# VH-VL binders against Polycystin-1-like protein 3 (PKD1L3): the designs that were tried, part 14

Target 1, 163 residues: Polycystin-1-like protein 3 (PKD1L3), of Homo sapiens (Human) (q7z443r523to685)
Amino acid sequence: TSLNMSTHQLTITVNVTSLEKSLIVSIDPDSPLLMTLYLGFQYQPNCTHFHLNITLPKDKVWQKDEEYTWVLNPEHLQHGIGTYYITAVLSERQEGAQQTPSLVSVITAVTQCYYWEIHNQTWSSAGCQVGPQSTILRTQCLCNHLTFFASDFFVVPRTVNVE

## First folded at step 7 (VH-VL)

Design b21 (framework fv_roledumab)
Fold by ESMFold2-Fast, scan of step 7:
Structure b21 (fold): chain C 163 residues (1-163), chain A 120 residues (1-120), chain B 107 residues (1-107)
Amino acid sequence: as target 1 above (163 residues)
Amino acid sequence: QVQLVESGGGVVQPGRSLRLSCTASGFTFSSYAMHWVRQAPAKGLEWVATISYDGSNKYYADSVKGRFTFSRDNSQDTLYLQLNSLRPEDTAVYYCAKDEYSWGYYFDYWGQGTMVTVSS
Amino acid sequence: AIRMTQSPSSFSASTGDRVTITCRASQGISSYVAWYQQKSGKAPKFLIYAASYLQSGVPSRFSGSGSGTDFTLTINSLQSEDFATYYCQQYNSYPLTFGQGTRVEIT
């Protein structure tokens, strides 16, 4: 991903090749950083033109690594398979006496919940959703049945400078 | 202001049934998981049941499974707990509680409770 | 099921005291612990989630800490309205379970 130095924005590009898995977007600033993320399909979003948004850090989280994590389930990716753009816009009102972080790590991952289905002797994701408390390190599985679970995912870490 | 108001408690003999209700106001009821938690006289808190935001997912404590049925009516902002085959050990104050999420975890707001007494 | 054990079961304290209540899980639960305050004859009140995060409106004298199996609730300077029974609760897995409670009584 690349940072627009004149507008203090970060753009993340994600190629979605399947709607069977959830997308996890993790922003890891080296110090607290108030921002809003905007999602666009096949275009670069901004504060007046976007599909979805989220303000980070998240309020009311269970672990610190959830504060800057956005979970996008298949139902959030309603425009289908293709290139999605995420624009992170830094708030001009930053809390604390610290400077704007010089480094921001961006990690994207895809994950899904699986359980062993005895009838078909295979892994199935039926009846399960990836929960909002998921992070790049752990997948929250919300299922309408109780059984053995597993998850899969891969991580592509990226680091960019923030002015 | 979030409010939860329970009703339907009373005194019944073992083997009888009761239906508890909880009326919610002050939040978007259909977006959150809801719970029932009970407390026997002079005892601690015991989780009874959880229902997801849309009613599609329900969990019950083993001690009540098969006897209690949890349901919700999102159009009326109301929860129901049907208590069947009541036993003396079911005697408790029953609290309706709101989750902070659409799936069940913890209890950010509680009702005042309704007393269920099962005795002969 | 995950067993939650609180200690002590009760103790006496005076206003201005710093008090600490401990909660131990029978297995690792990361930080998935909530704390509640219950005054006599009243419904419980939510205090803390994720072991250490205060609910909006809860006084800053309350704090929580811990991860894994050992958790603590601390009240830095006990006020008269803090005499109550405190419960921890895990939400790592079903069934949801509470500790047995710790009663904080006036000396």
Scores: ipSAE 0.005, ipTM 0.497, lowest interface PAE 13.6, mean pLDDT 81

Design b24 (framework fv_roledumab)
Fold by ESMFold2-Fast, scan of step 7:
Structure b24 (fold): chain C 163 residues (1-163), chain A 121 residues (1-121), chain B 107 residues (1-107)
Amino acid sequence: as target 1 above (163 residues)
Amino acid sequence: QVQLVESGGGVVQPGRSLRLSCTASGFTFSSYAMHWVRQAPAKGLEWVATISYDGSNKYYADSVKGRFTFSRDNSQDTLYLQLNSLRPEDTAVYYCAKDSWGSLGYYFDYWGQGTMVTVSS
Amino acid sequence: AIRMTQSPSSFSASTGDRVTITCRASQGISSYVAWYQQKSGKAPKFLIYLASYLQSGVPSRFSGSGSGTDFTLTINSLQSEDFATYYCQQYNSYPLTFGQGTRVEIT
């Protein structure tokens, strides 16, 4: 989903049905766009009422596609399963001399790390966690063992509402 | 077995340059990000720089930006850290360290023995 | 930058003691903490990652715990080879930062 952010705030709705996987929120503006994302549980957050926030683009990232990606691990989803709302607010202090309306694509996905467990001869997620430099295109896996690693992606399209 | 061997340290005057090298063996070097971490005498550890597995991305501590340059030669399994405009506060043992995870730099599962850089007048 | 503060800076202990070292982050870093051991004149040795996961080959007397801002390294029964300086490190975001170190000295 793409929306023009020149006169609008973006609201993203995410239904979290399991805390076994991490939520990846990716914002892809057509030009650099300074914004803050606010997370709320069962309510639409704003700059004065939210549970978590992040300013994008991120600084000192590993790869370019991390700049507009927010990784929410189970410990970040403090209220458990249910409907989470994310409000993206355009910063008043845009970088650069020229400001133009931006089209913004929003993608949400869930991901988890898997490894082959020799003793049980099956794939397992035990002892692995999704890392903060993950994106919708690749998952960073942090594991308590050294073995072959794989990850899965569930790309979940989300409804985007304009205020 | 993983081995990292640093070289190139020495005693130099302020404003001079040194080039540190780190030779790696025992793992697929081209698959891992690599790091430099330093430690001043009787002080703690300080992250200096990270280079991605293919050398396309490099990150530096604010204290060394513009003065230090990190590079790698995957065909020789070797890292280089060019130290320019050295200051007395750059005096430290410099460690080459292997990224624990691979292409994304995070924490350091193997370390070299370190090479001492002393900057004094 | 995320500041990592260790406590205490140093202390004396005896073989057989249970020792606890604390590391506090200036902001929430989930579980993205690693711990290292450094003996005098030696390079650091990796012990723990993701706050609580022990590296293969590290003795089971070592354990880690914590999440958010407060993290702990515990050595259940000190051995003579455990007298060293211990460092925590956050890897939630760049720049990567270490605590100032905790020196465990023999009584």
Scores: ipSAE 0.000, ipTM 0.501, lowest interface PAE 14.7, mean pLDDT 80

Design b25 (framework fv_roledumab)
Fold by ESMFold2-Fast, scan of step 7:
Structure b25 (fold): chain C 163 residues (1-163), chain A 121 residues (1-121), chain B 107 residues (1-107)
Amino acid sequence: as target 1 above (163 residues)
Amino acid sequence: QVQLVESGGGVVQPGRSLRLSCTASGFTFSSYAMHWVRQAPAKGLEWVATISYDGSNKYYADSVKGRFTFSRDNSQDTLYLQLNSLRPEDTAVYYCAKDSWSGYGYYFDYWGQGTMVTVSS
Amino acid sequence: AIRMTQSPSSFSASTGDRVTITCRASQGISSYVAWYQQKSGKAPKFLIYLASYLQSGVPSRFSGSGSGTDFTLTINSLQSEDFATYYCQQYNSYPLTFGQGTRVEIT
């Protein structure tokens, strides 16, 4: 999904139907873009009324694709299942003399950590939590047991329902 | 069993260089991020640097950025930390430490014994 | 950077005591906290991850709790081998940061 940011603001609607997985919000600007994202439940948030926020791009990331990714674990979705609104507000202070892009791609997905459990011959998420360095292409898995996932990290990206 | 063995520490004058090494065994080295953590005499722990499992990404503490270079040789299960332009405040025991998970997890489940770097005139 | 503040900086205790060490983050870090034990002249030893999970081989008298900004390490019945310095560490974001340490001393 591509959304217009020409008003220095864009709104993303996310319909959360399950708290078994973490929500990944990925912003893909065509040029560097300093912004703050605000989260609201059942209302459109702004800089003075929100329940959670993040400034992007993130500092000190391990991989570059983490810079514009916001990971929202079930504990961050404190109001449970339902409609969440995210408002992205462009910072007035941008690097260099770059012109603000008129379009920004937004991808939302859900992810979970799975490992193969030999005893039961099944995939399990027990004892694992999705980490903050996750992206739409790679899930950081923080587990309470020493195990090795199929390709370093196991990725299960899915699009959250959006009306 | 998991073992990490550091070497290369010593006493040097300010402005000089040292190369620290850490040899790993007992786990699949190429699958884990690795870290250096230091501790000045009678002080606490300070994270120095992280290197990803394949060496493609490296992070450094601001206090050492531009002076220290982290690298790894996955074929030899060995880490290297090149310390350049050393300052008296770099005096510390340097530990190499294993990340907790495949790829990364950012906490340190195994530590080496440490190697002492002393920078004094 | 996320600052990790431990309290107290030192604690005098006797064997059999219940000891609680507190760690406070300057920002929300979910449950991304690890705890380490360091004895004089030795490398740190990993104890706890994800705020509350014990590493295999760590005695059950050790426990961790907390979420968000406030975390605690508890030693339920202090043994002679537990006199050491304890460190918390956040791993929510770079730079990785440790608390300043809490020294558990014999009375």
Scores: ipSAE 0.000, ipTM 0.509, lowest interface PAE 14.0, mean pLDDT 80

Design b26 (framework fv_roledumab)
Fold by ESMFold2-Fast, scan of step 7:
Structure b26 (fold): chain C 163 residues (1-163), chain A 121 residues (1-121), chain B 107 residues (1-107)
Amino acid sequence: as target 1 above (163 residues)
Amino acid sequence: QVQLVESGGGVVQPGRSLRLSCTASGFTFSSYAMHWVRQAPAKGLEWVATISYDGSNKYYADSVKGRFTFSRDNSQDTLYLQLNSLRPEDTAVYYCAKDEWGSIPYYFDYWGQGTMVTVSS
Amino acid sequence: AIRMTQSPSSFSASTGDRVTITCRASQGISSYVAWYQQKSGKAPKFLIYLASYLQSGVPSRFSGSGSGTDFTLTINSLQSEDFATYYCQQYNSYPLTFGQGTRVEIT
């Protein structure tokens, strides 16, 4: 979904129903935007009260779509299952000559790495972690073993409020 | 400053054995998987074996499986590769190499200078 | 085992040239490719991981790209110290395998 960052902030609400999968947060601005994302559990975070943060766009990416993607693994969702809030704050220092209201598209998705475990005849995620190069279109799997892999991936569009 | 130093190479006849060593310094040796990679004269690189950070998991190339044994001594920051039943086709420079991603085997961010193993009559 | 095939096997080039080396995997390996440089008589030197990420200290004229089965290493504006043999390596599955190497020779 598209939303307007004219107030220098936007809030993304994510309802985490399982800690078995990683959360992918993808922001696609209509023009380059320097921003910081803040994560809070059961409260709306800000620059002085937050659980985790990230500055976007990311450096040293392989594909363009990685630049505005935040990967949150189960270890990052420390408060467990429930409602998480992400506040995106526009940087005062933008690359562009003019600060302008921007439209951004926000998509959240969940993903996990699975490999076929021959002994038990089942898919397992043991020994694997979703990597930071993941996007809503592909999952990077970092594993402590080398076997055949398949990823479980779902895209869940979310609505977002600008405050 | 990461440094890997191999030793133990030499000239040996077919069917004999050698033990290669690799001494590591400049990183927390006990936290990283380690590898052996070889290169026959005027040929390309061939992966030989991988050992996990604690030595509990080992992988070998099919060409050496059952003949070579990989081990590590984390208290001495040293790797050992026992080469048994050597064949002329085992003639190569043997490199000790460090994994970049801790206990997860990926690729080789640092290499030793290599030690030459020659198997001939 | 995953077979890695490099093209070309050798390359004659001059300082300032743009050089592209291709590496093809016999099956899909995602982005799990590393690249190495080896100069005559020396151990290999690590250049690139995850197909496109440069190791710190590697000059920016080196770049990698690709995913799945087709990967490339590009040297933009070849320098005298770049004449060497280059190897790709997959780390998607055991056994770990290298390409046969591409020799970049002076013209």
Scores: ipSAE 0.000, ipTM 0.474, lowest interface PAE 15.2, mean pLDDT 80

Design b27 (framework fv_roledumab)
Fold by ESMFold2-Fast, scan of step 7:
Structure b27 (fold): chain C 163 residues (1-163), chain A 121 residues (1-121), chain B 107 residues (1-107)
Amino acid sequence: as target 1 above (163 residues)
Amino acid sequence: QVQLVESGGGVVQPGRSLRLSCTASGFTFSSYAMHWVRQAPAKGLEWVATISYDGSNKYYADSVKGRFTFSRDNSQDTLYLQLNSLRPEDTAVYYCAKDSYVTIGYYFDYWGQGTMVTVSS
Amino acid sequence: AIRMTQSPSSFSASTGDRVTITCRASQGISSYVAWYQQKSGKAPKFLIYLASYLQSGVPSRFSGSGSGTDFTLTINSLQSEDFATYYCQQYNSYPLTFGQGTRVEIT
């Protein structure tokens, strides 16, 4: 995807089929790239019309792969199941004066935290949420009870490339 | 022991401004999202605003959007809520509330004692 | 916005009674509901999360149930310290919303 277009933006389309799992959006630029992501439901968002936003790279991360990852929990997907659009708007002032066309890879995945519930002899997600330090490769599980957790084992990342 | 202490409330006329503060102790403040919730006299609870653990994401109730500004200082374990263009319907006790998970859980496991904001002529 | 409607708005009860408070969401919210207790002149106190899970330190006479749109808070064998206003709150989506409250009064 070329980031040297006059609009200086990318559009990502995600189809949310369940509110029982969290959506992980990972942006992987080939060099540092300051951007703001805007979320819209059934419409392409922009800086004046959006549901939620985030500025990337994140300024407080424990690991490098968290810098360009946006975690959207079910509470953030306000309009329920359906098609969500994410518009990434590039800052005109880039760190390091990014002047050549950049390649950006976009990966989306869904995940959820599970724990073995001894009483019911089954896996449960109750009392747990996917944390903001999650990435497409690892799930941070934030729980308000003591137990041993596992993430979803069969999440297949979907790569999206947009001009 | 978790403690949240609000301050900055008072009596003001419509159109004026106030800045509310909330000082946190007893937990790793920089790891938790924080919230403001208000309650008008003899009425129920109304969510006002949420700020993420690092201050990068802020969410506001439609009734206060554009008038209220939420911020945090993780080095001082303090929250701020700037109230501008106050209206009589903003009269309420304002509670500072801690998020229930390490970063964001969206329900409130600890609350401050509240600070009263009265907007009247 | 998701509307949370509690019933009843108020009622009288005696110590030892079993009390049930209902909370209904205008849309499906899975199990993303929390319950709070508020005594007169005090800040709310957290009781229950994810519809049915009791916060550490909350007496076992409190319990929650439900999923989807209909949720209940039950107090078995009401004690004198339980006379208060109770609120449900959904955290399935923004904006975060509370029920209007149910006042449990002594008869």
Scores: ipSAE 0.000, ipTM 0.487, lowest interface PAE 14.4, mean pLDDT 80

Design b28 (framework fv_roledumab)
Fold by ESMFold2-Fast, scan of step 7:
Order: sequence, then C-alpha cells, then structure tokens
Structure b28 (fold): chain C 163 residues (1-163), chain A 122 residues (1-122), chain B 107 residues (1-107)
Amino acid sequence: as target 1 above (163 residues)
Amino acid sequence: QVQLVESGGGVVQPGRSLRLSCTASGFTFSSYAMHWVRQAPAKGLEWVATISYDGSNKYYADSVKGRFTFSRDNSQDTLYLQLNSLRPEDTAVYYCAKDSWTIGSGYYFDYWGQGTMVTVSS
Amino acid sequence: AIRMTQSPSSFSASTGDRVTITCRASQGISSYVAWYQQKSGKAPKFLIYLASYLQSGVPSRFSGSGSGTDFTLTINSLQSEDFATYYCQQYNSYPLTFGQGTRVEIT
C-alpha cells in the first residue's frame, strides 16, 4: 500500500499486542524524502507532543534498505500494549526541490531473535537483542551465541490517515 | 577453521600505488561483509573500509576516501583494496577482517588476518 | 565521529591481580561496544561484543560491563598470557572507531 505525502504529513496506526518482540517500521518513498517520525501512545503525536522521534533517511547505514527503517524495541514501547500512533512530517528543506507529490509505502512488522539451545532442546531468545541494522527483510541479532538459527517476521495490521 | 590471508604490501614512495589482497577460507565468504582495518607502527587501530556481502555497498574512512577502492570476488573468495596516491601517513599494517553477521552486518570483527605491511617513505 | 577514550593508557600488574580497563564514548552508544586483545606482533583477537558477551573460547576471567557512555573490561585473575594491548570499539554508528588502547604489562 502506497500513501500520498503531498499534505506534508501522514499518520500510521500500530496495534501492539506483545512486548516480547520488536516493532519494525519501514517507509519506502518513491523518491528521497527527508522526514521526522514521531511516536505517541493512544494519541496522534506531532512535533511538540511525542514520546520518541527519529529523522529519516538514516545517514549511517550498512545496507541501503536500512535508510528508512525505524526499529522499536520493547524498551521503546514503554506504555505497554495498545495502540501506538506514528506521525511522519516532511522537513521544510528537501534535497532536490520537487513539487510532484511523493507516494510512500509503509510496512510494519514484528520480529525477534531465536536460536536453538542444544542442551535444553528448545528455542530461546534469552541472550539476543534485535539490532538497529534490522529491516523488514532481515533481522540483525546480537546474541551471546556466535551461531544463530532463526528469527520471525510478522506483518502488523495498520490504519493510515492523510490530512 | 576460519582463515584470512593478506598479501600485496611493500615499500613504496609517496604518490605510488599498491593492491592488497585477502584470501578467505573456512566460512561462506559471499554471506558476510568484509572490512579493512589498519595500524600504524606503535599506534592504535583505525577502521579503513567496509564492503557489503554482495559488493553493492562500500564505505570508506574520510582519510582514504577518493584514494582507496575496495572490491571483492565472491567466486574466488578474495577481497581487494587498491591503494592509490599513497601518503606517508598511510604507513601501517593492513588487516583484513570478517564481519560477525551473515547477510547484514554486525559492525564488529570476529576474525582477523595476520596483516600485511605497507610502508610509504621517501 | 564518536571518540572512544581508554584509561589508563598503560600499566603494570602482577599475576593474580584484578585488572580493570575503562572506555568512554563521547556520546551515547547503548551497548554497542566490542573488546579486542592484541599481543605484540600479532593480529587483534576478538573478546567481547555488545558490551558484556564473551566470545566462545575466551577464558571466563574476562568480563565486560557498561552501557551508554561508560564501559569496562575486567580480567579477574591476571595470567601471564594476558600480556597484551586491549582495545574497545564502538559499532553504534559510522565511522567505526576504536579506543587508543591500554597496554597491560605482567610482572
């Protein structure tokens, strides 16, 4: 699904049902867009009222698909389970001035790192954290084990409103 | 069983070029980002460059950007660093290092080669 | 760039001593720090990642701790094989940066 950023703003709704997994928010604009994302719990955030924010695209990434990805770990979702709102606001200054409206695809997913514990014959996430290089297509796992076997990907349903 | 073997170092005059190579074995080379890290005599470690697992992304330290070129040949399990316009401050042991994460990147180096010495002197 | 500063730059210790090396980042880096050991004339050896997790094969006398800007590497009971220079490295963001190193001399 594509959304029109011609209004300089869009809102993404995410229903968080578990704090055991990390939330991945991926924005895919049809052309480069400098934007800031604001996170709110049970309310639509803006530049003066928000819980967390991030500026995209990220300027220090290992792979290109990381540029427009925001990783929110359980510690970032401090208000617990429930509905979170993300407001994306376009920057006043854009590189490459363009009046054509930009279309943006938005995908949200949840992920967690798992590895097989041979001595216990069970899957475990105990020593692992989802890393900031994660994207919708791959999960970076920072684990106390050098061998890693699995990570899960699930798409979280969303509702999007454009002003 | 992971091994990284560097070669191609030597003594050159300022402004000259060298090509360093690193041959990898004991892991699936095409699945990992690779790095070059250097160390000047009696000095600390300095990150030089990173290349993604498929070669599509290359990153360089500001001190070498525009002069050094990183490449890889996944069919030969070999890494290359072309050093151009060498300066005395480029004198160092150059280490080939393996990234810790498959496909993506961990930013830290779980295996290192033995290093190859590059000396730039007049 | 994120500057990594180690303390002390060098020191001597006796076998059996508890040794602590500190590393400070110029800005917050969460837990994204690794530690390496380098013996004279050799390549660095990976010890610790994510501030506190030991690589397989590294002796349990080594441990790491810290988050944010302050990190420590501890060697609980120093052995003669631990004569080396130790480096911290941040991997929170580009460019990747190392501390200047701490030389540990065993008497």
Scores: ipSAE 0.000, ipTM 0.510, lowest interface PAE 13.9, mean pLDDT 80

Design b29 (framework fv_roledumab)
Fold by ESMFold2-Fast, scan of step 7:
Structure b29 (fold): chain C 163 residues (1-163), chain A 124 residues (1-124), chain B 107 residues (1-107)
Amino acid sequence: as target 1 above (163 residues)
Amino acid sequence: QVQLVESGGGVVQPGRSLRLSCTASGFTFSSYAMHWVRQAPAKGLEWVATISYDGSNKYYADSVKGRFTFSRDNSQDTLYLQLNSLRPEDTAVYYCAKGTYVTIYSGSYYFDYWGQGTMVTVSS
Amino acid sequence: AIRMTQSPSSFSASTGDRVTITCRASQGISSYVAWYQQKSGKAPKFLIYLASYLQSGVPSRFSGSGSGTDFTLTINSLQSEDFATYYCQQYNSYPLTFGQGTRVEIT
């Protein structure tokens, strides 16, 4: 017999309708919570079958709100438009070694850096990339030119129980 | 929640002036670009002007450039639109509208919240 | 200036219908299109940005699609509260411009 009862998981579904934007996934636990996120396209990923993964909280951050944020740029969404699934799995090596069911807020947003291109009188994202310090509250724009910037975002608040 | 309340509209004769105000609440006003959009009776929407989050950059529709002046007071969470040399063609409901979240420079030029509008009638 | 042309200008529909409104730009505007709903006597309400992204709180029966010059707003199963005038808006270039509007009327 095995105790294969890993209920310490949550699943996030994201519909990607454009590859012009970056996807931001923010997890907001009320206390520190070690986890790994797995990304799959058109399937629910797990630790043995996934496209990309990240371990949270990140330990190289400049501001605290970055530590539970995963930024997925268009190059990370290589299968194109469609439904992406994210599975979050709690680590067995939690600090304090005792897991308590938690209410976890999950927010997904999409964003892109735009600037006004005066020569062509149009908005453009050329030469700009959404940076890894981006969060649901702010977009970091890494551009190879100096301009006025704008960002678009869509935020879907989600609250899930983590057992 | 987010609220925008316009005031200052009225009936005025051609060549006169009006000052429209828009009071904002429910969001960090100083962080967002703001806009004015108008709608003539039984017609569609027409963009009038945009002002950056700090008031340092402004854009105007050609039809109003030189006659209308957009300003903001971030300490009072208030927008102003000074309408000078009014023409019958300026008759419309004037809406103030909020841009989306902005960084330090500018916001997206689509409008996630709108006031209920204030009517400006230029006649007789 | 970029001209935005909506088709049709008006039409009648019944609850439960699948409704499609088209917006055509006079030149390429990538995905820089927003959609708004305006009910009689009311201010416009924001629905969609970047052609296809639905604003939080807008029912999932609304969807947007398109890129370049041709854009579509679809209401998959029309409800009584959906009878309104719909506007597309481009924000690719100044001046910002709206379509002329499409009025969806009850039959």
Scores: ipSAE 0.000, ipTM 0.466, lowest interface PAE 14.6, mean pLDDT 79

Design b30 (framework fv_roledumab)
Fold by ESMFold2-Fast, scan of step 7:
Structure b30 (fold): chain C 163 residues (1-163), chain A 123 residues (1-123), chain B 107 residues (1-107)
Amino acid sequence: as target 1 above (163 residues)
Amino acid sequence: QVQLVESGGGVVQPGRSLRLSCTASGFTFSSYAMHWVRQAPAKGLEWVATISYDGSNKYYADSVKGRFTFSRDNSQDTLYLQLNSLRPEDTAVYYCAKDSWVTFGSGYYFDIWGQGTMVTVSS
Amino acid sequence: AIRMTQSPSSFSASTGDRVTITCRASQGISSYVAWYQQKSGKAPKFLIYLASYLQSGVPSRFSGSGSGTDFTLTINSLQSEDFATYYCQQYNSYPLTFGQGTRVEIT
């Protein structure tokens, strides 16, 4: 789903039901678009009241699809399970010659890394973390041991409000 | 078990070129991103370049962009760093380092390091 | 680029001391910090990832903590083999950047 962001700010609402997985927030504009995302728990954040923020597109990424992806690990979701709000605010000055209306695609998903634990004959996430270069196309797994692993990926329902 | 061995360092004059090599053993080389990190005499660590597990993606520090070229040969478990247009400020020990994870992506932190090879640029 | 600043740059300590090294990022990097130990003339050795997780084989006297911009490496009871230079590194974004190092010298 595409949404016009050029004259509005976006608020993304996500219900986090488990802290066992990382939340991936992807805001993919049809043209370059400088923005800042603000995270709030049980309230709609803004530039003066928020828990965490990030400026997009990210600098010096490995691949282009990382530029507009925010990875929120369990340690970032410090208030636990519940409803999180993300407000995306356009920067005052955009790069390029002229401001043009942009369409954005908003996807939220959860992911986690697993490996096969031979002792217990089960899948475990111990010693693995979802990395900041994860995107909706791939999960980056940071593991402190060399084992065969897998990741899951679930698109999470979200509500997007244009103001 | 896991080992990285660098070679190819030496003393060269400014403007010259060198090719560094790093041979890997003891792990599935083709599954890991690899890195070069350098350290000038009496200075700290500086990240130089990263190459993805399959060699399709490369990233360079701004200070070496356009002068250094990173490549890998997964069939021979070997990395190459071509150093062109060398400058006195490129003088450093160059370390080959293994990425800590096996998944597709870019490098994060370095769990295994080679012992380094010295590059000296002087006139 | 994210700048990593370590303090102190150097200090002297004695065997048995509790040693604390601080690392500050110029912007928020969550917990994406690794720590390394480097002895004179040797390659760095990996100690800690994700700010607080100890690499297998690293002695339990080492520990890390912190999140956001402020990070700490602690050695609870300094041993003779711990005199070295310690580096923090952020891996929140490229370019990957290191602190300038903290040298721990024998008193």
Scores: ipSAE 0.006, ipTM 0.538, lowest interface PAE 10.9, mean pLDDT 82

